VHH binders against Interferon-induced very large GTPase 1 (GVINP1). Designs and how they scored, part 6

Target 1, 242 residues: Interferon-induced very large GTPase 1 (GVINP1), of Homo sapiens (Human) (q7z2y8r1479to1720)
Amino acid sequence: DKRLFVLSILGLQSSGKSTVLNALFGLQFTVSAGKCTQGAYMQLLKVEETFTEELGFDFVLAVDTEGLRAPEHSNKSKDRDNELVTFVIGLANLTLINIFGENPSEMQDILQIVVQAFLRMKQVKIFPSCLFVHQNVGEATATDQTMDGRRRLEQKLDEMAAIAAEQEQCLDVTCFSDVIRFDVNTHVYYFAHLWDGNPPMAPPNPRYSHNVQQLKSRILMTATQESRGNIMKISDVKSRVQ

## First folded at step 20 (VHH)

Design p6 (from m1 with H107R)
Fold by ESMFold2, fold request of step 24:
Structure p6 (fold): chain B 242 residues (1-242), chain A 121 residues (1-121)
Amino acid sequence: as target 1 above (242 residues)
Amino acid sequence: QVQLVESGGGVVQPGRSLRLSCAASGFTFSIYAMSWYRQAPGKQRELVARISWSGGSTNYADSVKGRFTISRDNSKNTMYLQMNSLKPEDTAVYYCAAGYVWYTGDRFDYWGQGTQVTVSS
């Protein structure tokens, strides 16, 4: 009867996902991770028993993926990425979508895959949460998180939701907020460059460290909120994965 | 940038009280669980008390239950340990530690430098 919070991390190859994973989970993930399926790795993290009733769960299941590929090589790699993303999103209470700001074609590709996966979850009445984490954005964007950038992302997500809805003939979906519970003001995070300058000579960027603290704060709040309504038992996770 | 600074240690007679403070900076204090550990000469470091990020959940080592009280003030980024009815066995260096919610045991994100508490007649 132990309760489980499932956290998944998705990102394209070379998107900086490993740095975020180390910031969130440290060496514990790399030491304890076990492969669940081709392309996905899982690690079970025990919560200190003193805190489990306040949190509402006893374990965290961290799900990591091998990086998603750029789409240009074949439909076979796109089909594989779609299956992996659908599996990871369907498993998780909360999914982090890690996006590298230097790859606009890959950004649109990952957003298309993610939106389609969430639409399929809606069709089977599964409503996971997500956060978008943008890596290597300019210092002004990382600090200010301008409304223009957030509005542009929301517009792109809405466009992709409408396209996916037409393809799936889902007449009740016109924007991304129809697909999942989403607020562009609280569910989108921007990370500065990891280094102040060129590695390895550059020092760590203190703004990046601050961005990690902001993300950790949101993850804790989301996990606590999920525990009030829709937290899984470990036996339920086994059924859901099978 | 991260600092945990213990204060309030000293030399006291048995039966007296001390209050330790752990002042935190450089991270978001209110989302971290906090703990006090102690290490006496020639002994292993041991847990004294834990407190959740909100202060809503606490736990104590059996040797200090009823005598020590852990607390925190998130508006001051400070954790406290009120130590009453001190015994010579409480003589140790006391350390504060901070950990995010899924780090268990001794795997803490941050540790302080320690403050000496000496209980002698």
Scores: ipSAE 0.647, ipTM 0.851, lowest interface PAE 1.1, mean pLDDT 78
Fold by OpenDDE, look of step 23:
Structure p6 (fold): chain B 242 residues (1-242), chain A 121 residues (1-121)
Amino acid sequence: as target 1 above (242 residues)
Amino acid sequence: QVQLVESGGGVVQPGRSLRLSCAASGFTFSIYAMSWYRQAPGKQRELVARISWSGGSTNYADSVKGRFTISRDNSKNTMYLQMNSLKPEDTAVYYCAAGYVWYTGDRFDYWGQGTQVTVSS
């Protein structure tokens, strides 16, 4: 019965989810411009045997999910998305919430369903972790923009938490940090553009690589922390999915 | 730019010692498992030693166990290979490799250019 660390990614359609996973782990998820992943793709990564004791798990399961708010499912999109998000968050030790751009409406919808899902997990005493990846952040005033961005995100998450709390009749939840362990300063990562200019002629952006390194560091930290308390065995995963 | 630069290679007589160094730059060294590989003329590249990101776990090829010691200093972004009791069969180009924390032996993100180690009478 092998131990499994599950990493998943959620985000809107065409938000660059697969690209992030590929960059993180050298994976081979399909990346297509203007196209979205259909369903969920999973890759099982074997941990080097020498390191399994130190890490506390034997495999990493990387889960690339279908983009949320897919046009193909416009009429039932919300319910489907809710189910998908709840499932993925419930399955994962760590979920990357990928945000691309600053469309307030779309962002709100995603955050709402994400927060709701985490609240539901809390109710059943499941405590997964999450990290936010905000892509397509400009270079100009990166520090200031990121600070403002963080503040805005935190406020929005708190608002969504309040709404979710009301819906679920959770009186003890007033902010997002009441739902899960969350610090907007350490759990939100801003990614530069993948390319320095317009592809296909543009070279890779070195800043993107740096951002990937930062995220890798946090993922490792989270993985090692999770392994000390809530590592799942493959048998446990089966039970949870059922 | 990511760089792995090996140093410390040379020509030595059998029974002597060498210490190889791999200086890393351009990436977060402390989250990568590091490895030494070697390739002798006409032979396939083989794993010599591997060390975890923290240095808490190590693995060695059977042929070098007891003679070689892999270590790292994350504060210096450097990995080392202490090679004692060198044998002619240790003659090879030695390569430094970096892989993300849990990558298996077939997955590496970065490679050095290699340093020549020659053991001869």
Scores: ipSAE 0.808, ipTM 0.911, lowest interface PAE 0.6, mean pLDDT 89
Fold by OpenDDE, fold request of step 24:
Structure p6 (fold): chain B 242 residues (1-242), chain A 121 residues (1-121)
Amino acid sequence: as target 1 above (242 residues)
Amino acid sequence: QVQLVESGGGVVQPGRSLRLSCAASGFTFSIYAMSWYRQAPGKQRELVARISWSGGSTNYADSVKGRFTISRDNSKNTMYLQMNSLKPEDTAVYYCAAGYVWYTGDRFDYWGQGTQVTVSS
């Protein structure tokens, strides 16, 4: 029975989820604007055999998901999204929450769904990790904007946590850090634009590459930490999917 | 810009030792597994040695086991290959390669330009 580290990504439709996964690990998830992938796409990555003991797992399961709030889905789209997010978060050791842009409405929608899912996991004593990837953040005042951005994100997460807590009748939850281990300074990554200019002639943005390296580093840290605790086995995944 | 620069190659007599270095820049060295490959004239490129991101795990080709030692210093962004008891069969261009921490042996993100090692009497 092989050990798995499960990495998943969630985000709104066309938010660039697959692009992030591809950039991180050289994967071949379909990047399509306007096409809705249904459900979740999984890729199993074999870990170098000589490193499995040091890592604590044998495989990485990368999970790409359909975009949330897809226009193609009818009135039942919200329930479907909730189910999908809950499933993906429950399955994963680490979930990347991908946010594109600074649209307050879109941000609120995804955060609400995600926070609620994490709260549900807490109720059943599942404690997955998450990292936020915020793309398309203005480059102008990197430090101040990032600090303000972090503050705003934290505030919004806390608000969503309070709402979710009320809905789920969880009296012991007042902020997002009560739901999961979370530090806005270490669990949020801001990504520059992928391209320096307008594609297809624009070169890759070096800042994006740097951002990818930072995220990769954090993912490794999380993976090694998780392997010391609750290790998922292939048999466990099968039972959860059925 | 990502760079891997090999050094320490040269011409030596059989039985002698060489120490190769690979200096890395432009990426987070400490989260990459590092490897040495070599390519002899008329032969395919082959894995010589691999080391994990932390240096805690190593793997060697059977042909070099007991003679070569791979190591790394993450504070210096440098990987090393200590080559002892060199043989004429070790003559090749030696390449440094970097792959993310859990990639399998055939997957690498970055390669060096190589350094020539010649073992001859």
Scores: ipSAE 0.819, ipTM 0.916, lowest interface PAE 0.6, mean pLDDT 90
Fold by ESMFold2, fold request of step 24:
Structure p6 (fold): chain B 242 residues (1-242), chain A 121 residues (1-121)
Amino acid sequence: as target 1 above (242 residues)
Amino acid sequence: QVQLVESGGGVVQPGRSLRLSCAASGFTFSIYAMSWYRQAPGKQRELVARISWSGGSTNYADSVKGRFTISRDNSKNTMYLQMNSLKPEDTAVYYCAAGYVWYTGDRFDYWGQGTQVTVSS
């Protein structure tokens, strides 16, 4: 039976999520002939057979979402986004959390939903991995990976964890590291602007290409080291998405 | 700014050896699987050998098993192909290629321009 590593990406609508997918997979991301459920799109990628024993899996399932809407919608829209995020995080071995720009309100919105979903996974003893991809930030932040920016994100994640813990009545959670395995120095990746100006007239930003290489390196480490004990067979994953 | 540059090709007599090098720059070499391909005039490009990002896994075309050895040195960003007991049938342009761990189909992220190997007396 073939083994499957599930990689998903989450983010708000119009957050540049497709740009990250294209950078990681080398082509415009498209939904394969597989299933589309709850606004999630999936593409199955075959691993070169020579490498499957070293990797620990035979296929990668790439899961993309339609994009989350801002939480200002009605309660029905908020519940739908929470259900989608819970489904995607519960399915994935690794989830990339895509944050675009430096708007504190938008950052808080996506972080609240994601932290809540990870807390729910902890309660049922499912331990997915996450990486944060913070796109379209100032070049100083993207190139320096400064401790100030990382500390601000860590503080915000800790705040969201505390809020989620109160709502779920979970006494053992004080900070985000109590929710999932997280190290702000190794689980957060900052991307500069894709273009040095407005397309189509703007040249590509060379720092963005460097950021992609750093992310690819961490994804490989995560897939081969952190997720190995949770790799499922394709038949088991297929039954869960049907 | 990504470059894969092959070197070490040349003209050699049957039964002799050559060592090809593929120098990489502009990307994180140590997380890419590497391959050697070759293409003789009028024929399709074919796989010669493949090596994982760590060097821990390799595979060879049947026609070169036992004669060719693929290796890499991640500290030098370089992949090698040691070609022993060369035959006229090994005459081709040899290309290096790099791909991340989950190639989309048969497509590689990067290709070199190739180096000519000619086995003739």
Scores: ipSAE 0.649, ipTM 0.847, lowest interface PAE 1.1, mean pLDDT 78
Fold by ESMFold2, look of step 23:
Structure p6 (fold): chain B 242 residues (1-242), chain A 121 residues (1-121)
Amino acid sequence: as target 1 above (242 residues)
Amino acid sequence: QVQLVESGGGVVQPGRSLRLSCAASGFTFSIYAMSWYRQAPGKQRELVARISWSGGSTNYADSVKGRFTISRDNSKNTMYLQMNSLKPEDTAVYYCAAGYVWYTGDRFDYWGQGTQVTVSS
């Protein structure tokens, strides 16, 4: 019975999620993905046999979502996004949450949905991990003042955790770290602009490549930590999806 | 800006030894699995040896097992291939390759340009 590490990727429509997927998985993911539900695509990636005992798993199940929509209108769109987010967070060992740009309304919407989903997982005693990937952040924000951005994100997550806890009547939850294992300094990754200027004349930004390496390093660390104590078999995944 | 640079190739008599090096730059070496491949004239490229990101797991082609040793030094961003008891059949261009830990097959992120090893009288 083969061991499986499940990695999910969430993001708003047009949030640069495909660029992150390409950086992590290459063309193998985009060519081989198969749809398993309405809104989620899955691809099974075999790990080189030489490495499986050291790594702690034999396969990676990569779960990609259709882009989440900003809920400008229609309560049905937000209900679909909530169901999709809950599904992929509940399925995965690790979920990457991809946020693009500085639009506070869109960022708050995805954070609200994500915090609620993780609180529901805590209530049913499922303990997934997450990393936040905040793309296309300005040079001043990325270089000089990201500490302020981290403080604001942590405050917002804590506020949303408290609101969700009241709604769900979970009196033992006061901050986001009560919901899941989270450290804003190690679980949030800021990516520079992909281009060093305005396309099509701009060259690729070399700091984006460096940010990808940092994310890959954290993903490997998280995957090996999860494999030590909380890795499922392929047969278990069949029961969780249907 | 990523570079994999092989060195240590040359011409050597059968039964002798060579050590190849692969110096890496432009990426986080310590999270990549590394491999040596070789290609003899008119032949398909073949795996020689493979080593995990930490150096804890290795694999060798049957034709080189017991004679070749792969190793890495993550503090120097360098992989090595110690080649003992060389045979004329080992004559090839040797390439290093790097892949993130769950890529399989010969779908590697980065390849070197190769170094020639020639074993002849």
Scores: ipSAE 0.625, ipTM 0.835, lowest interface PAE 1.3, mean pLDDT 78

Design p6 (from m1 with H107R)
Fold by OpenDDE, fold request of step 24:
Structure p6 (fold): chain B 242 residues (1-242), chain A 121 residues (1-121)
Amino acid sequence: as target 1 above (242 residues)
Amino acid sequence: QVQLVESGGGVVQPGRSLRLSCAASGFTFSIYAMSWYRQAPGKQRELVARISWSGGSTNYADSVKGRFTISRDNSKNTMYLQMNSLKPEDTAVYYCAAGYVWYTGDRFDYWGQGTQVTVSS
């Protein structure tokens, strides 16, 4: 029974989820312009045998998910998204929440769904980790924007947590940090544009590469921390999927 | 720009020692497993030694076990290979390689240009 670290990514449709995963770990998730990932795609990565003891797991399961749709879609679609998000968050040790751009409406939608899912997990005593990846952040005043961005995100998350708490009748939840372990300063990563300029002739943005490295570092940290606790086994994953 | 630069190679007599260094830049060194490979003339590239991101785990090829020691200093972004009791069969170009922490031995993100080690009487 092998030990698994499960890493998943969630985000709106066409938010660049697969691109992030591919950039992080050289994975081969399909990145197609105009085509969205359908369902969930999984890649199993074998960890170097000599490092398994130090890491605390034998495999990494990377999960790329179908993009979440905007609320303008049918009630059925919303329910499906909720189920998918709940499933993915429940399955994963670490979920990357990918946000592209600064559309307030879109951001609110994804945050609401995600926060609700985490709250549900809390109710069943599952405490997965999450990291937010906010893409398409301009270089101008990056520090100020990031600080303001973090504050805004935190406020929004707290708002969503309060709403979710009311809906789920959770009296002990007043903010997002009551739902899961979360620090807006360490759990949110802002990514520059992938390209330095306008594709297709633009070169890769070095800042993006740097951002990827930072996120990789955090993922490793999280993975090693999680492994010291209740590491998921393959058998556990099977049971959760059933 | 990502760079791996090997140094410390040279010509030595059998039984002597060399210390190779690999200086890394352009990426977060501390989250990468590092390896030394070597390629002798007319032979395939082979793993010499590997070290985990923290330095807590190492492995060696049987041919160099007990003679070579791989180490790293994350504060200096540098990996080392202490080669003792060198033999003529150790003659090769030695390459530094970097792979993310949980990549298997056949996957690397970055390679150095190599440094020549020649052991001859």
Scores: ipSAE 0.821, ipTM 0.917, lowest interface PAE 0.6, mean pLDDT 90
Fold by OpenDDE, look of step 20:
Parts: sequence; structure tokens; C-alpha cells
Structure p6 (fold): chain B 242 residues (1-242), chain A 121 residues (1-121)
Amino acid sequence: as target 1 above (242 residues)
Amino acid sequence: QVQLVESGGGVVQPGRSLRLSCAASGFTFSIYAMSWYRQAPGKQRELVARISWSGGSTNYADSVKGRFTISRDNSKNTMYLQMNSLKPEDTAVYYCAAGYVWYTGDRFDYWGQGTQVTVSS
């Protein structure tokens, strides 16, 4: 029975989820602007045997997911999204929440679903980790935007936590950090544009690569921490998926 | 820009020692597993040694076990290969490679250009 570290990613349709996963692990998740991934796509990555003891797990299960709020699912999209998010978060040791752009309405909807899912996990004594990836952050305002962005995100998350708490009758939850271990300064990563300019002639943005490195570092840190207390076995994952 | 630059290669007689260095830049060195590969003329590239991101775990090809030692200094962004008791069959271009912390096999993000090691009488 091998040990698994499960990493999942959630985000809106066409938000660049698969691109992030591919960049992180050299994976080949389908990156399509048209047809969205249906459900969840999983790739099992074997850990180098030499490092399994040091890491504390034998495999990484990378989980790509269909985009949330996909137009194709119209009226049933919310319930489906809720189920998917809950499933994916419940399955994962670490979930990347991918945010693209600054549409407040869309962001709020996603965050609400995500926070609700984490709260549900807490109720059943599952304590997954999460990292936020906020993509498409402009260079010129990166520092100010990042600080203000973090504050805004934290505020929104706290608001969503309060709402979720009310819905779930959790009186002890007042902010997002009550739901899950979270620090807006260390758990939120802002990504530059993938391209420096407009494709197809634009070169890759070096800053994006740097951002990926930062995220990789955090993922490693999280993985090593999780392996000490919450390592899942393949059998556990199978039971959760069924 | 990401760079891996090998150094320390050369021509030596059998039984002598060399120390290779791989200087890394342009990425977070400390989160990458590092490896030495070598390719002899007319042969396939083969793994020589691998070291974990922390340096706590190492692996060696059977052909070099006991003779070669891989190490790293994360503060200097440098990986090393101490090669002792060199043999003619060790003659090859030696490459350093960097893979994210748990990559297996030939999965690497970055490669060096290589350094020539020649062992001849």
C-alpha cells in the first residue's frame, strides 16, 4: 500500500489551471481554450525511490479539474461545481485555487464554494491545505497590487467564511483562518502573465518562471509537512473516489 | 535565465581523481534534485549519481559506487562530483541535470552543457 501526496487544482474555466500544473510538474494535461476538461483528470507521478523516505510518500497524484462555472452546464452548474469542489478538496492534501483576473462576481462565487467545501472538510475532521494562485497580475503595479490584492482577497475570504459559517451553523468560525490554516502573505501567489506581450510573437515572461519556482517551493514545503501527519494510502484514495 | 555550468573536467591517468562542479543559477536550487549523467562515445547517456534537494539522500550507478561521491552546497547553488580511482571506462561527457524534488528517471527541467572527462594512460 503505497503512500500518496494528492495535489489538486481548482479554478474557473479557461483560467489556466492545466497550464499551471504543466509548469509545475512537466505534465501534459490538456490545455484547451475550447473544450474543457470534464470532471477530474488524474495523473500519478512516481517519486524517485531514493527520495521516498525523505519525502514521506511514494507517489504524487496530480488532479486537474474541469473549469468551474462552465457555460456548458448552465442551470445545474452550481450544484455540480459544489460537488466537484467538495470532492476535489476532500481528496487532496493540497489544493491550488487558481484565480484569473479580477472579476469580483466570479471570484466571489468561486471563493464561496471553496470556503464552503473547506468548512465541510473541517466538520468531518479533514484538514487539507490550500494555496491561492492569482494569475494575470500586471508588472507595473505588482507590488501595490499584491499588497492590496492580498488584503482584498483576505477580506473576501473572511466574508465567505462568515456566510458559510452561518449556512453550516458553525458558530466558531468568523474568518477564513478559522476554517483552514491560512496566511494571506504565504499562501497566496501572484503570477505574471505567461507571455511578455501578446502572443504569438510575444516571448515567454521570465517572471512567470520565477513565480512557478516560488510556488514549487511552497508545494514542497507543504508536501513534507503533510507527510508527517496526513499521508494517504492508495487504498484510502480509492475509497474516497468510490 | 536558467543555467547549469559544469566544470572540473579534464584528462587524467587511471587511478587519479577529479572533482566536477555544477554551478546553478536562475532557479531555486534548493528545491531541485540534482543528478550527474554521463555519455561516452557511441553509448547511451546514463545516470551516474543523484542527490536529493537537501543532500540527505544519494544514489549511485553500480559502476561508480564506492568511487564517486555526489554532494551539494545549497548556499552556493553548486553540486559536486568527487571522482576517485578513475578508470578508462569513466571517459565521457558529464552532464549535470536538475529536476524538481521528486522527479524520476529522465525527468529533468534543466541540463548543463557538459564537461569532458578523459581517463587515459
Scores: ipSAE 0.802, ipTM 0.907, lowest interface PAE 0.6, mean pLDDT 89
Fold by ESMFold2, look of step 20:
Structure p6 (fold): chain B 242 residues (1-242), chain A 121 residues (1-121)
Amino acid sequence: as target 1 above (242 residues)
Amino acid sequence: QVQLVESGGGVVQPGRSLRLSCAASGFTFSIYAMSWYRQAPGKQRELVARISWSGGSTNYADSVKGRFTISRDNSKNTMYLQMNSLKPEDTAVYYCAAGYVWYTGDRFDYWGQGTQVTVSS
């Protein structure tokens, strides 16, 4: 009866994911989130009934995950991360991939897991959407930095797709755009530093607030587009989780 | 810096009309649902009207249906409330509020400072 839009956010431990969640959902999400499975927190957000027909759904299921690549000193942590990411990506209509900074090792870790998960979804003919949120990048030449960042991210995604395709023996996959619909210019969102200087002394960075507005605009557009084809009912989601 | 600034309030006689405006800046107006609330002295703030981000969906409190009309112009970042057939019971401070499309209840992202409407002979 009730239509559900599922939005997930993924990121490495200590990646600033909670800051993005608070910017998008506010304190309400943090204090009322309920855990559905080990490693995932879910909160159901009711849409104001006046707006549900225009929006195309009645509820949003916000899914937050525990930080990936936690220092746990076991192979179970790696297998757990892969299972969790695959579950979350498979459940969500839209997944936000949160990347903090430009550390190549951290970037490769999250991208490898994410690309593998999307490839698995392609193999079972599930086509979720994703957006990348790349936080805390340089601002000295903002346009050139984001162009460089887009190029680096696209190259890394393509590398991960080729590796995953070889591992899964998928002959038709050579780049990330073969795995899911992806355009590095419209699906990657760069966030300035949250603070203009060093906290706690620094004021909030107004560019960060603007970046949040741009992301919110894209999420709304994606949600209204997704509601036309892939919206499921709350009972369907409960069945898939149970 | 985010601002919601109400204007158009004043003192009017019963049966007359006023048009309130809420000018927005510092956020992307076109992706926020907008609402008018009012608060009379000693009373709780109450909903007057809601409008979706596009203007395609509206809702009104029973006490103002047929008399008030909410509208918005996203090219001007402004929401309006046309108040016809005003009654003394409409006397209040009127506030605009903005919320992203799936926030609900009284938990809006932004509130204005209010504009006084007084309906008196």
Scores: ipSAE 0.644, ipTM 0.842, lowest interface PAE 1.1, mean pLDDT 79

